# Miniprotein binders against q9bqp7, part 138

Target 1, 240 residues: q9bqp7
Amino acid sequence: VPQNWFPIFNPERSDKPNASDPSVPLKIPLQRNVIPSVTRVLQQTMTKQQVFLLERWKQRMILELGEDGFKEYTSNVFLQGKRFHEALESILSPQETLKERDENLLKSGYIESVQHILKDVSGVRALESAVQHETLNYIGLLDCVAEYQGKLCVIDWKTSEKPKPFIQSTFDNPLQVVAYMGAMNHDTNYSFQVQCGLIVVAYKDGSPAHPHFMDAELCSQYWTKWLLRLEEYTEKKKNQ
Key: E = the ipSAE of ESMFold2; O = the ipSAE of OpenDDE; V2 = 0.75 times the mean of E and O plus 0.25 times the DockQ between their complexes.

## First folded at step 13 (miniprotein)

Design Lf50
Fold by ESMFold2-Fast, scan of step 13:
Structure Lf50 (fold): chain B 240 residues (1-240), chain A 82 residues (1-82)
Amino acid sequence: as target 1 above (240 residues)
Amino acid sequence: SKIIVYVTITAPSPEELYEIVKRIMRLAWEHGGEVIYVEIEGNEALILLTLPTEELAEKFAEEVRRLLEELGLRVTVTVERE
């Protein structure tokens, strides 16, 4: 999939909305489909190095926790992430209030972690919203589209136990962000253009979250890599 | 094919570790390489990167070892062909 044939940005769209009445953030539901999701494509096209690192991590964790302990740990990490996303959707949505049961100690730490980032977030246009690249035939569910420090971004919220001070610490997350961006820019359910990405890594202990801002040039670089992963996925499906 | 390089470093503090990781990432870029992944755990970091040729990988590895030796810190550099 050559980048020149499938650009990340849509030349027919502007990052500035046309004059219109104030709208609430979009939330297009994700429909079950045979079309692959961004996460599925990335999971099925992991590099040999990613597989090696994941296997090393699993082996170390199983040795420490046992197989049942590892399953419980993994389930808890997933649940914490899910609750964090639900809390952020509530905080950023003008129509939804945060439920008391969602303000537990662990989620409060993650929410405290992102407060300094949230102060710079405004103009929310989409929350937990489905995107589909109509030409490249993939789908995804993005976390948030909003202005961060005045720039319209696809924002992805992450939780972590270990520090992620570099964008390279987030594995495929930059690819996930640009895949959502390219899909949204070519999805008829949306009328605006996004040219920037933001990965926010939040910490359970309330330590300040690490924001990883991706400008248009960086997004274009990761888009090229995403297209290669998508091509690899297509080839693997053909050879199943 | 590209050359895979693993760099493992240990530093006394997270602040020092982060600065060293930045310097190593810059050295990789200057040698035409690409940083694939950085893992931080405690006082140790793992940097996974690629370089275009074996010659550049060896030059990079030598410069990394020299940098860490100058700082009085431990480093392991492993070079593999993809």
Scores: ipSAE 0.638, ipTM 0.868, lowest interface PAE 1.3, mean pLDDT 86

Design Lf51
Fold by OpenDDE base, second read of step 14:
Structure Lf51 (fold): chain B 240 residues (1-240), chain A 82 residues (1-82)
Amino acid sequence: as target 1 above (240 residues)
Amino acid sequence: SKIIVYVTIEAPSPEELYEIVKRIMRLAWEHGGETIYVEIEGNEALILLTLPTEELAEKFAEEVRRLLEELGLRVEVTVERE
């Protein structure tokens, strides 16, 4: 049980969309602070088993590609991910901002992969927006807040070359999603609350993306795990 | 302390692989365990699980081996003893 328990949901916020659906998605800039990001917390609190799995993968890739080939591969994966997020932001943004759609960004297997998911996405409230949890002292940049199949979700978009048909295949991504949810639900910059998460795994070959929907119960379970990771991080930093 | 179990499997098809993975995940849950991670590549999967005791981990491992051997599938099960 976490020593510093804090709720994921804010009882003071209504789940009801305020009738004024903002016509424009929120985009709050990330401020560079001494406050750790969600990503940093997760990276610094990986288990020995997780580290082993990543190192095993890295060594296999180096064996196949060489050291320089692996560096190039890693750089390419990063670039592809960035372009995918930029393309999604462009797609999900209101049409008036679309004047600068680089048509080349839309011509990717990843964009093809998520088309069936995008059909179920509506009511976009935030895109590439910063969240801060003032009490728990962490920050993050969330990809999207929108309705998926009529449920308001924090949506996290991922790229993969490997199939991830199970939520357990997404590593710490569920923790990232609930961390963003908990922060947003208690961030004064947001007037609404989210109760659901969605991880979407897009594939390079254009094969149908896997959606991993997280209901309020599953989010609460992962929130407990997130709090434990945050406590571990905080303890490690005090001992340094 | 939770006992770590690694299961590596190979199946004839991705569809069969996914069904087997689901079955293993369910079996772990029935033994009071949890699936931590699943890696899939082609027709192979690596499953990382936790069990609450060594005894349950060994029982789980034996059941997984028996199940997959009966199906004629390649399996490797490793129980990590802290």
Scores: ipSAE 0.722, ipTM 0.905, lowest interface PAE 0.5, mean pLDDT 91
Fold by ESMFold2-Fast, scan of step 13:
Structure Lf51 (fold): chain B 240 residues (1-240), chain A 82 residues (1-82)
Amino acid sequence: as target 1 above (240 residues)
Amino acid sequence: SKIIVYVTIEAPSPEELYEIVKRIMRLAWEHGGETIYVEIEGNEALILLTLPTEELAEKFAEEVRRLLEELGLRVEVTVERE
């Protein structure tokens, strides 16, 4: 599908939105149905190279930990990621007054890792919020929309045990970010336009997180690749 | 249609490793290609890149081999059809 027919940015929306409107909620719950999610589309359209790398990693980990050890390891990684996202939602919520504060979660190595990034984040517009692309018929749950160094971004928080100093180390994360961006820009529940993305990779040992900023041009390039993955998903579903 | 190039490098430090990875990624861009994936583990990196033609992939691979040899590093560069 040509990018010109399905643009990532909405020409009817402002590039420099005013301060957040309190009538627009920070969080819209995700209500799943037959419409595919961004993560499902990406998982079902993995490239040959991605499948190879994933299998290589799995076999190496099973060799080191055993099958039961590998299952425990992956469960722990998932749980730590979930806790990290919960802590960030709490920290960034401007009206966090009635939730319990877990000081252990707030003092994790991952939270220490992102401190220098959080100092540059302000003007939060959405947190753990559902997006739907009305025309392309996909849904997603984005982590955060806020200003990073003065620019409105879709921000995706990631945890990692290994260094990811390059955006190319994050696999499909750039596609995930632009898919959320395109959906939000065409979702009637939101009134603003997002043109930038940010992937933040946090580290368990507290080492400084790696921010991967995506300007409008880079987002447009990844949007074209996302549309190809979405088309592949649709074709596979028809041919099952 | 795409040609895949695999580059494996090991450097004395992570800092030196990152600089060499950046140079290899830029070299791919200069030859009309792009970087698919970079995996870092300690002082080692695996880089996956695509080039648009076999001719450009071989030119790129030779430039990478030359770069690694000049730096006194082990040369592991593989060119494969996708």
Scores: ipSAE 0.662, ipTM 0.883, lowest interface PAE 1.1, mean pLDDT 86

Design Lf52
Fold by ESMFold2-Fast, scan of step 13:
Structure Lf52 (fold): chain B 240 residues (1-240), chain A 82 residues (1-82)
Amino acid sequence: as target 1 above (240 residues)
Amino acid sequence: SKIIVYVTIEAPSPEELSEIVKRIMRLAWEHGGEVISVESEGNEALISLTLPTEELAEKFAEEVRRLLEELGLRVEVTVERE
């Protein structure tokens, strides 16, 4: 049990549509500050097992590709992920977010992979939007908040070359999703409540993406684990 | 310290693999364990998990080996101290 517990959901908020909800998705810019991001907290509190698995993967890749090949591979993976997110933001936004449209950004295996998921996504409320938890002192940049099969979700888009059919295959992604959810639910820039999460793993070869839906109960379980990681980060920082 | 257990399985199909992995994860949770990661490729998977005690890890490993052998599947289970 975390020493400093705080609820993920805000009892004063509703997930129901409000007449004051904007027709255009919110996009609050991420501002510079000294407050740690969700990704920093997670990276700084990796378990010994997670570090071991990462190093094993890195060594195997370097053996196969060489040092220069590994750097090029990781750069390409990053670029593909960035392009995938940009394409999704463009698809889900009623406004044209790109000055110059490149149709090739919309014709990737990853975009083909998520077509069946996108069919069930509607009511987009936020895209590439900053969240801050003032009480717990962390920030983040979430990908999307929208209805998936009628339920308001924090949606996180992931790319993968390997199949990830289980939520346990997505490492810290569930923690990332609930961290954003908890921050948004207590961020004054937002007026609604999110109680569900969705991790969508898209595949380079266009094979159907795996959706990992997280109901309110599962989100609450991962929220407790996120609080433990945040506490670990805070203690580690104090001991510097 | 926790006990680390690695389970490597090979199933006849990806669909069958998915069901078996779910069963193994459930079995781990029933023994008070935590699943760290699942890496799968085609019809093979590697499950990394922890159990709170050596006694529980041995019971878990024995039950997994029995389950997979009864299903006629290739099995590897290794138990290590973290």
Scores: ipSAE 0.000, ipTM 0.334, lowest interface PAE 10.6, mean pLDDT 80

Design Lf6
Fold by ESMFold2-Fast, scan of step 13:
Structure Lf6 (fold): chain B 240 residues (1-240), chain A 82 residues (1-82)
Amino acid sequence: as target 1 above (240 residues)
Amino acid sequence: SKIIVYVTIEAPSPEELYEIVRRIMRLAWEHGGEVIYVEIEGNEALILLTLPTEELAEKFAEEVRRLLEELGLRVEVTVERE
């Protein structure tokens, strides 16, 4: 049990549409801050098992591609992910017209992969937007907040070349999603409540993406684990 | 401290692999364990999980070996103290 427990959901907020809700999706810019980001906290608190698996993967890739080949591969993966997120932001922005969209951003196999997911996404409220937990003192940049099959979700878009058919295949991604959710629910820049998460793993070859839906109960379970990681980070920073 | 268990399995097809992974994850849950990570590569999977005691880890490992022997599949189960 985390020592500094705090609820993921805000009892003063509703998940139902409000007249004060913005008609255009929010895009709050992420300001550089001394307050740690979700990704920093997770990176600094990896378990020894996670470190072992990452090192094993690196060694296998270096054996296959060489040192320079591995660096090029990693750079390309990062670039593909960045382009995928940019394409999704463009697709989901209500203010964009077809004439304003970059046609080349829409041509990837990753975009083909998520088509069946996108047909169930509507009511976009935030895109590439900064969140800050005012009490727990962490920040993040979430991909998307929208309704998926009628439920308001924090949606995280992932690219992968290997299958990730189980939520357990996504490492700390569920923690990342609930960390953003908890922050948004307690951030004064937002007025609504999110209780669900969705991790969407898209594939380069256009194979159907795997959606990992997280209901309120599952989000609460991962939230407790996130609080423990945040506590570990805080203690580690205090002792170093 | 928790007991760490690595399960490596190989199946004839991805569909069969996914079903076996689901069954192993369910077995872990039934023994009071938690699945940390699942890696899929072709027809092979690695499952990393924890169990609360050495006794439960041994029972789980035996149950997994029985399951895969019954199915005629290759399995490797490694148990280590956290």
Scores: ipSAE 0.627, ipTM 0.869, lowest interface PAE 1.3, mean pLDDT 87

Design Lf7
Fold by ESMFold2-Fast, scan of step 13:
Structure Lf7 (fold): chain B 240 residues (1-240), chain A 82 residues (1-82)
Amino acid sequence: as target 1 above (240 residues)
Amino acid sequence: SKIIVYVTIEAPSPEELYEIVERIMRLAWEHGGEVIYVEIEGNEALILLTLPTEELAEKFAEEVRRLLEELGLRVEVTVERE
């Protein structure tokens, strides 16, 4: 149980759409550099088991590809992920100015992979937008907030070469989603409440993406774990 | 007293593998455990989980072994203490 518990949901906010809500998705720029990001907190507080799994993966990849091959592979994976996110932002934005983006970004196997998910996505409220939790003192850049099958979700888009059919296959992604959710729910730049999460794992070969829906109860469970990781980060920072 | 358990399984097909992984995860929850990570590679899966006591970890391991013996499948269960 975390010592500095704080609720993920904001009782002052509604999850229902308001007529006064902007028709264009919000895109708040990420400005702060002193306050830790969600990804930094998670990277600095990996468990012994997570470190072991990551090191095992690195050793196997270097053995198979060599040091130069491994560096090229990881750079390519990063670039593919970046392009996938840019394509999704373009697809989900109602703004015509985004038509100027490279058409080839829309043809990847990853985009084919998510087509069946995108059919169930509507009511986009935010895209590539910064969130900050003023009380818990962390920031993040979320991918998307939209309705998935009628439920308002923080949606995180992931690429993978290996199958991730279980939410437990997505590593710290559930923690990342709820961290963004809790920040957004208490960030004055936003007026709505998000109670659900969605992790979408897209595949390079175009195989159907795996959606991992997180209802309010599951989000609350992962939120408690996120608070523990945040507490651990804060303690480690004091000792540096 | 945190007990870490690694379960490695191999199945004839990905479809059978997914069903077996779900059953093992449910079995872990029934023993008061928590599934930390699941890795899939072809016809093989690695499940990393925790159980609250050594006694529950032993019971879990015995039930997993029994389940896969009934299915005629290969299984490896490794228990770490710490």
Scores: ipSAE 0.593, ipTM 0.855, lowest interface PAE 1.4, mean pLDDT 86

Design Lf8
Fold by ESMFold2-Fast, scan of step 13:
Parts: sequence; structure tokens; C-alpha cells
Structure Lf8 (fold): chain B 240 residues (1-240), chain A 82 residues (1-82)
Amino acid sequence: as target 1 above (240 residues)
Amino acid sequence: SKIIVYVTIEAPSPEELYEIVKRILRLAWEHGGEVIYVEIEGNEALILLTLPTEELAEKFAEEVRRLLEELGLRVEVTVERE
């Protein structure tokens, strides 16, 4: 049980459309500051099991590609992920100026992979938007907030070369999603509440993406684990 | 401290692999376990999970071993402390 427990959902907020809600998706810029990001917290508090699995993967890749080959591979993976996110932001934006896009990005295997998911996405409320939990002192940049099959979700787009058919195959991605959700629900820049999450794992070869929907109960379970990781980060920071 | 369990599975097809993984995840839940990670590579899977006690870990491991043997599959279940 986390020492400084705090609720993920804000009971004073609704996920229903509000007359004051903008028709254009929110895009609040991420401000540079000393407050840790969700990704930083997770990276600094990996379990011994996660560290072992990461090191095993790294050694295997270096054996196959060499040191320089491994660096090139990881750089290319990062670039592909960045381009995928840029393409999705363009596709989901209702503004014509934001829909100006490189046609070659739209023809990627990753975009083909998510087509069946995108047809069920509507009512976009935020894209590439910053969130901050002032009470718990962390920040993040979420990919998307939209309705998926009629439910308002924090949606996180991921790329992968290997199948991720189980939510447990996505490592800390569920924690990342609920951390963004909890921050948004308590961030004064947002007026609505999100109770669901969605992790979408897209594949380079165009094979159908795996959606991992997280209902309110599952989000609450991962939220408790996120709070424990955040407490661990705070303790380690005091010792450094 | 929790007990760490590694389960390695190899199945004839991805479809069969996924069904076996689902059954093992269900067994872990029924024994009070927490699934840490599931890795898929072709027709092979690695499941990393924790159980709250050595007694529960052994009961889980024996039930997984029995399941895999009944399916005619290789039995690879490792139990570690801490």
C-alpha cells in the first residue's frame, strides 16, 4: 500500500461533453522544469527483473548487430516511433493546417497496422498535450485523449517489432497511461475526467495492431502500482 | 519478499501458444500471483510472475507442470526466492 495514497479519479468531474469544452483538441506545451516526468520516474525505478530483461535484450542485440549496429538500430527505432506519432497527430487533428502531412508517412506499415483501431476513435479532446499533477509533483506529455468505442480514453501509441498480444507484454506502458490519466484528472488546464486507458501496439509489417483497453477497475489497480513507483523515485532522489 | 517464477512455453502454433499462456495467467491469478511480464517470440513464450509464498509458488508450479505434461509439451518452470 502506498504511503501517500491519492485517488486517480476526481469525483467532481464528468467525462460528458461540456459546453465550455473546445471543439479543437487541446495541445498544451510541455514546460521545462525540475519536476520529474512519468518516463523519468519509471526509468529510474525499474525492478531488478525489468533490469535483467532489458540487459538480456541489449546483450542479445549487441551480439547480433555489434556496438555500432545496436546504436544505429535503437536510433532508427526512436525515429520511426517519432514519425508514427507525428502521423497520428496529423490524422486525428480536425484542423486543415494540422492535416498537411507527408504522404509517405501515411503509407507506413505502422499506419496500416492501426487502421482498424482508428475507425473506432472519435471525439478527440487532446493531442500531444502536457499534463501535471501538482499535488504528486510529476509531469507528462500524453499522446491522445479521445473516445474509443464510445469511451473516453487516454490513448498511448506504441510501435513494436515483436508481438505484444498481452497487456503484460507492454512492461510499464499501463503505468504510463494511468499516470497521465491521474495527472489530467487533477490538472486545472482540463475540465473533464478520463476513466479508461488504451495502449495500441502497432507493427512495422502492417499486421493488425493489438489494442489493450483498460477499464476503470484495471486503471485503479495500475494506479496503485504507479504510486509505489513514484514513492520509490522520491526516496531514491533524496539519497542521491 | 515474494517468490519469483519463470515459465517457458513452446507450442506448435501461435494460436495454441496464446491459449496456453491465458490458462497459465489464470492459474497465477487463482494462486494469488502477480504477472510481471510476458514475452512472445514466434511459437515460444516466457512468463515472469511472483507468488506471495513458497507454498503457493510450489502449488502453482506443480499445476503448470501437470498442464504442460498433459499437453505433451516441454516442462520448464523455475522458482527463485527474492
Scores: ipSAE 0.579, ipTM 0.849, lowest interface PAE 1.4, mean pLDDT 87

Design Lf9
Fold by ESMFold2-Fast, scan of step 13:
Formats: C-alpha cells, sequence, structure tokens
Structure Lf9 (fold): chain B 240 residues (1-240), chain A 82 residues (1-82)
C-alpha cells in the first residue's frame, strides 16, 4: 500500500461532454522542467526482473545485429513509432490540410493494423497533449483521449514486431496509461474526467492490432502500482 | 517477500501456445499469484509471475509441470526469491 495514496478519479469532474468544450482536440505543449516524466519514473524504478529481461533482449540483439546494427535497429524502431503517432494524430485531427500532408504516412502496415480499431474511435478531446499532476509532481505526454466504443479513454498507441496478445505482454504500458489518466483528471488545463484506458498494439506486417481495454476497476488496480513506482522514485531521488 | 517464478513453454502452434498461456495465468491467480510479464516469440512463451509464499510457488510449479506433462510438452519452471 502506498504511503502517500491519492485518488485516480476526480469526484468533481464528469465524463459527459460540456457545451463549452472546444470543437478541436486540446494539444497542450510539454514544457521541459525538473519535474519527472512518467517514462523517467518507470525507467528509474524498473524491477530486477525487468532489468534482467531488458539486458537479455539487448545482448541477444547485439549478438544477432552487431553494435552498429543494434543502434540502427533501435533508431529505426523509434522513427517508425514517431511516424505512426504522427499519422494517427493527422487521422484523428479535424484539420483536412494535415490529413492530406501526411498521405505517405497513411500507407504503413501499422496504420493498416489499426483500421478496425479506428472505426470505433470518435469524440476526440486531446491529441499529443501534456498532462501534469501538480500534487504528485509528475508530467507526461499522452497520445490521445477519445471515445472507444462509446467510452471515454486515454488511448496509447504502440508499435510491435512481435505479438502482444495479453495485456501483461505490454510491460509498463498499463502504468503509463493510468499515470496519464490520473494527471489529466487533476490537471487544470482539462475539465473532463477519464475513467478508462486503451492500449492499442499495432503490427508492422498489417496484422490486426490487439486492443487492451482497461475499465475503471482495472485502472484503479494499476493506479495503486503506479503510486508505488512513483514512491520508489521519490525515495531514490532523496538518497542521491 | 514475494517469490518470483519464470515459466518457459513451447507449443507446436501459436493457437495452442496462447491457450496454454491462458491456463497458466489462471493457475497463477488460483494460487494467489500475480502475472508480471508474458513474452511471445514464435512458438515459445515466457511467463514471469510472483507468488506470495514458497509453499504456493512449489505447488504452482508442480501443477504447471503436471499440466504440460499431460499435454506431452516440455516446460521449464524456475523459482527464486525477490
Amino acid sequence: as target 1 above (240 residues)
Amino acid sequence: SKIIVYVTIEAPSPEELYEIVKRIIRLAWEHGGEVIYVEIEGNEALILLTLPTEELAEKFAEEVRRLLEELGLRVEVTVERE
């Protein structure tokens, strides 16, 4: 149990659309500061088992590709992910010009992979938008907030070359989603409440993406784990 | 302190692999455990989980080995303290 428990949901907020809500998705820019990001917290608090699995993967890849090949592979994976996110932002944005300009990005296998998911996405409220939890002192950049099958979700888009058919295959992704959710629910730049999450794993070969839906109860369970990781990060920082 | 368990299995097909993984995840929950990570690579899977006591980890490992033996498949189960 976390020592400094804080709720993920804000009882003063509703998930229902407000008549004064902007017609275009919010895009609050991420500002660099000393406040840790969600990804930094997770990277600095990896379990011994997570470190072991990561090092095993890294060593196997270096043996297969060489040092230079591994660097090129990692750079290429990063670039593919960046392009995938740019394409999705374009697709989900109401601006026609952006959709036209990203024509080449729309031809990837990753975009083909998510087509069946996108059909169920509507009511986009935020895209590539910064969130900050002022009380818990962390920041993040979320991918998307939209309705998935009628439920308002924090949606996180992931690319993968290997199958991720189980939510447990997505590593710390559920923690990222709930961290963003809790921050957004308590960030003054936003007026609505999100209670659900969605992790979408897209595949390079165009195979159907795996959606991992997280209802309010599951989000609450992962939120407790996120608070423990955040607590560990804070304690580690005090001892440096 | 929790007990860490690594389960490595291989099946003839992805379909069969996924069904076995689901059964192992359920078995972990039935023994009061928590599944931390599942890695799929080809026809092989690695399942990383925790169990609350050494006694439960041993019982879980025995049931997993029995399950895979009944299916005629090889399994490796490694138990270590966190």
Scores: ipSAE 0.568, ipTM 0.841, lowest interface PAE 1.5, mean pLDDT 87

Design P2e (at its last look DockQ between E and O 0.95; V2 from the best seeds 0.74)
Fold by OpenDDE base, look of step 15:
Structure P2e (fold): chain B 240 residues (1-240), chain A 82 residues (1-82)
Amino acid sequence: as target 1 above (240 residues)
Amino acid sequence: SEELAEKFAEEVRRLLEELGLRVTVMVEREDGKIVVYVIITAPSPEELEEIVKRIEELAREHGGRVEDVEILGNRAFIVLTL
């Protein structure tokens, strides 16, 4: 059990945003402060098993590709992920705010992969927007807040070359989503709360993306795990 | 016991430091067992095979077992249970 329990949901907030102009998604810039990001917390609190498996995977890839080939592969994966997020931001942004869509960004297997999910996405509230949990002292940059099948969700877009049909195959992604939810629900820059999460795994070959919907109960279960990771991070930093 | 795993980890570190090798030893509790993850980097695969055998012997002396061993070029990945 976490020593410092904090709720994921804010009882003072309604699920219905007050009628701030629903037309423009929020895009709060990430302030680079001493405050740890969600990603940093998760990376620094990986299990020893996860570290071992990652190092073993990396060594296999280096034997297959060489050291320079592995660096190139890693750079390409990062670039493809970045381009995918930029394309999604462009797609989900209101038409009036659309800078000239680089048509080349839209021509990807990952964008093809998510087309069936995008049909069920509406009511975009935030895109590439910073969240801060003042009490728990962490920050994050969330990909999207929107309605998925009529439920307001934090949506996290992931790229994969391998099928991930189960949420368990998404590793720490559920923790990332609930960390963003909990931060957003307590961030004074947001007038609303979210009760659901969605992880979308997009595939490079254009095969249909896997949506992993997280209801309020599942979010609460992962929130407990997130709090434990945040405590572990805080303890590790006190001992450094 | 956690004490046994720490002692084993120290002996593995000492053995590999005496050989001038880089080692990462991680001890974790999983499902009521102690799992020891060992990553060794050596100049050659042949040196790794000898070192792996010595670690297997050391694990046996501590009442442990090797669950997984993989030699990948100049690095060995060993999973032990104690």
Scores: ipSAE 0.665, ipTM 0.917, lowest interface PAE 0.5, mean pLDDT 89
Fold by ESMFold2, look of step 15:
Structure P2e (fold): chain B 240 residues (1-240), chain A 82 residues (1-82)
Amino acid sequence: as target 1 above (240 residues)
Amino acid sequence: SEELAEKFAEEVRRLLEELGLRVTVMVEREDGKIVVYVIITAPSPEELEEIVKRIEELAREHGGRVEDVEILGNRAFIVLTL
């Protein structure tokens, strides 16, 4: 139970489109300041089990690839993820055309992997857009806000070489989604709110991506966990 | 109890650091049990088997159980419950 509870949803906002909503997706610039990011909070509040499992995985990789090989692998994974997100932003932008897109960026297994998901995505409201929760004092950069099968969602795109058919296999990703959701719902740069989340895990070989839908109740449950992580981070920062 | 687990963790840390080894010991309550995660880095793999055996003995002396051990090159990864 968080000491400083705050609601994830804003009852003064609608999740429905209205006449004042922009027709072009929002892209709020991320402003550097002293406010911690969602990803930093999560990284610095990992459980001891998570730390242990991560260190063991790193050691297995280092044995297989060597230290320099592991660094190259890590760099490559980062670049693949970056290219994937760039491609998705391009695809989902209503102002983009095939002539304006990097063809090599669009030709990847990860993009093939998400095609069936993209057929269910419409009404894009935000792409690669900053969110800030001024009351709870954190920031983030969300990937996408759009309708998925008729439900307005914060959508988080992930790449993976290993199948993740269950939401539990995505570790802290649900916390990341709800943190962005809560920030957006209380950010003055946005006039609407979002009550659902979606995590999409894409695969390098083009295998069909796994969507992990989060309804409002599930989002509320993860929101409580996020608040505990944020509280833990704040206490660690105070004592350092 | 958490107090006993902290004593175990400190004893492990002290013993291995006196041998010149890097050790990380993490204690966490999980589902009503105390879990201890131990990561040991040795100068060479040849030293690890005896060290792991000593840690297993120490865990039993504290009323604990070794749940998992994996040796990966010059590092050992141990999970215990107390």
Scores: ipSAE 0.663, ipTM 0.919, lowest interface PAE 0.7, mean pLDDT 85
Fold by ESMFold2-Fast, scan of step 13:
Structure P2e (fold): chain B 240 residues (1-240), chain A 82 residues (1-82)
Amino acid sequence: as target 1 above (240 residues)
Amino acid sequence: SEELAEKFAEEVRRLLEELGLRVTVMVEREDGKIVVYVIITAPSPEELEEIVKRIEELAREHGGRVEDVEILGNRAFIVLTL
């Protein structure tokens, strides 16, 4: 049970379009700050099970690829993920910004993988945009806020070489999504409310991506878990 | 129950350190059960199977069991419940 509870949704906001809503997606740059990021908080507060499983996976990979091979593999995974996000931002941005796109960014198995999901995405309101929770003191950079099948969602794009048909297999991804959601719902730079999340796992071989939709109730459940991780981070920082 | 788990974890650490091994022992509560995660790093892989058996015996003496074991080169990854 969190000691410093705060609501995920803002009762003063609506998910319905307002006349004052911008016609172009918001892209607020992430400022360098002492305030911890969502990814930092999650990385510093992994459960003992997560630490154990991660160490075991690393050892398997090192045995298969060697030390140098493992470093190359992880660097390539990071670079592919970065290019995938850049391609999605380009695809979802206004037409004028697409004129200068790198053709190679739009060519990958990962982009093929998400095509059927993209057909259901519309009404983009934010892309690669910074969020800050002014009360809980954390920051983040969300991938996308858009309507998915008519529901306004914080959308998180993930790349994977392994199929992830169950939301539990995404570990901290639901926490990341609700952390961004709660921050945006209380960030003065935004005027709307998001109550749903979507984690899209894209596959390198182009096989159909798996969408993991999170309704308001599920988001509220994960929000409580995120608050516990944030409290653990804060307590750990005080003890250092 | 948690006091038993901490005593067990300390016994595992002591046993393995006395054998000259590097060890990480983590105790966690999951759904009312106590789970102990053990990571052993040995200079060579030859002794790891025997070491795992000794940990199994120690767990049994404390009313627990080994749920999962994977030996990967010179490291052993063990999950125990108490």
Scores: ipSAE 0.695, ipTM 0.928, lowest interface PAE 0.5, mean pLDDT 85
ESMFold2 (binder alone), look of step 15: mean pLDDT 79; pTM 0.755

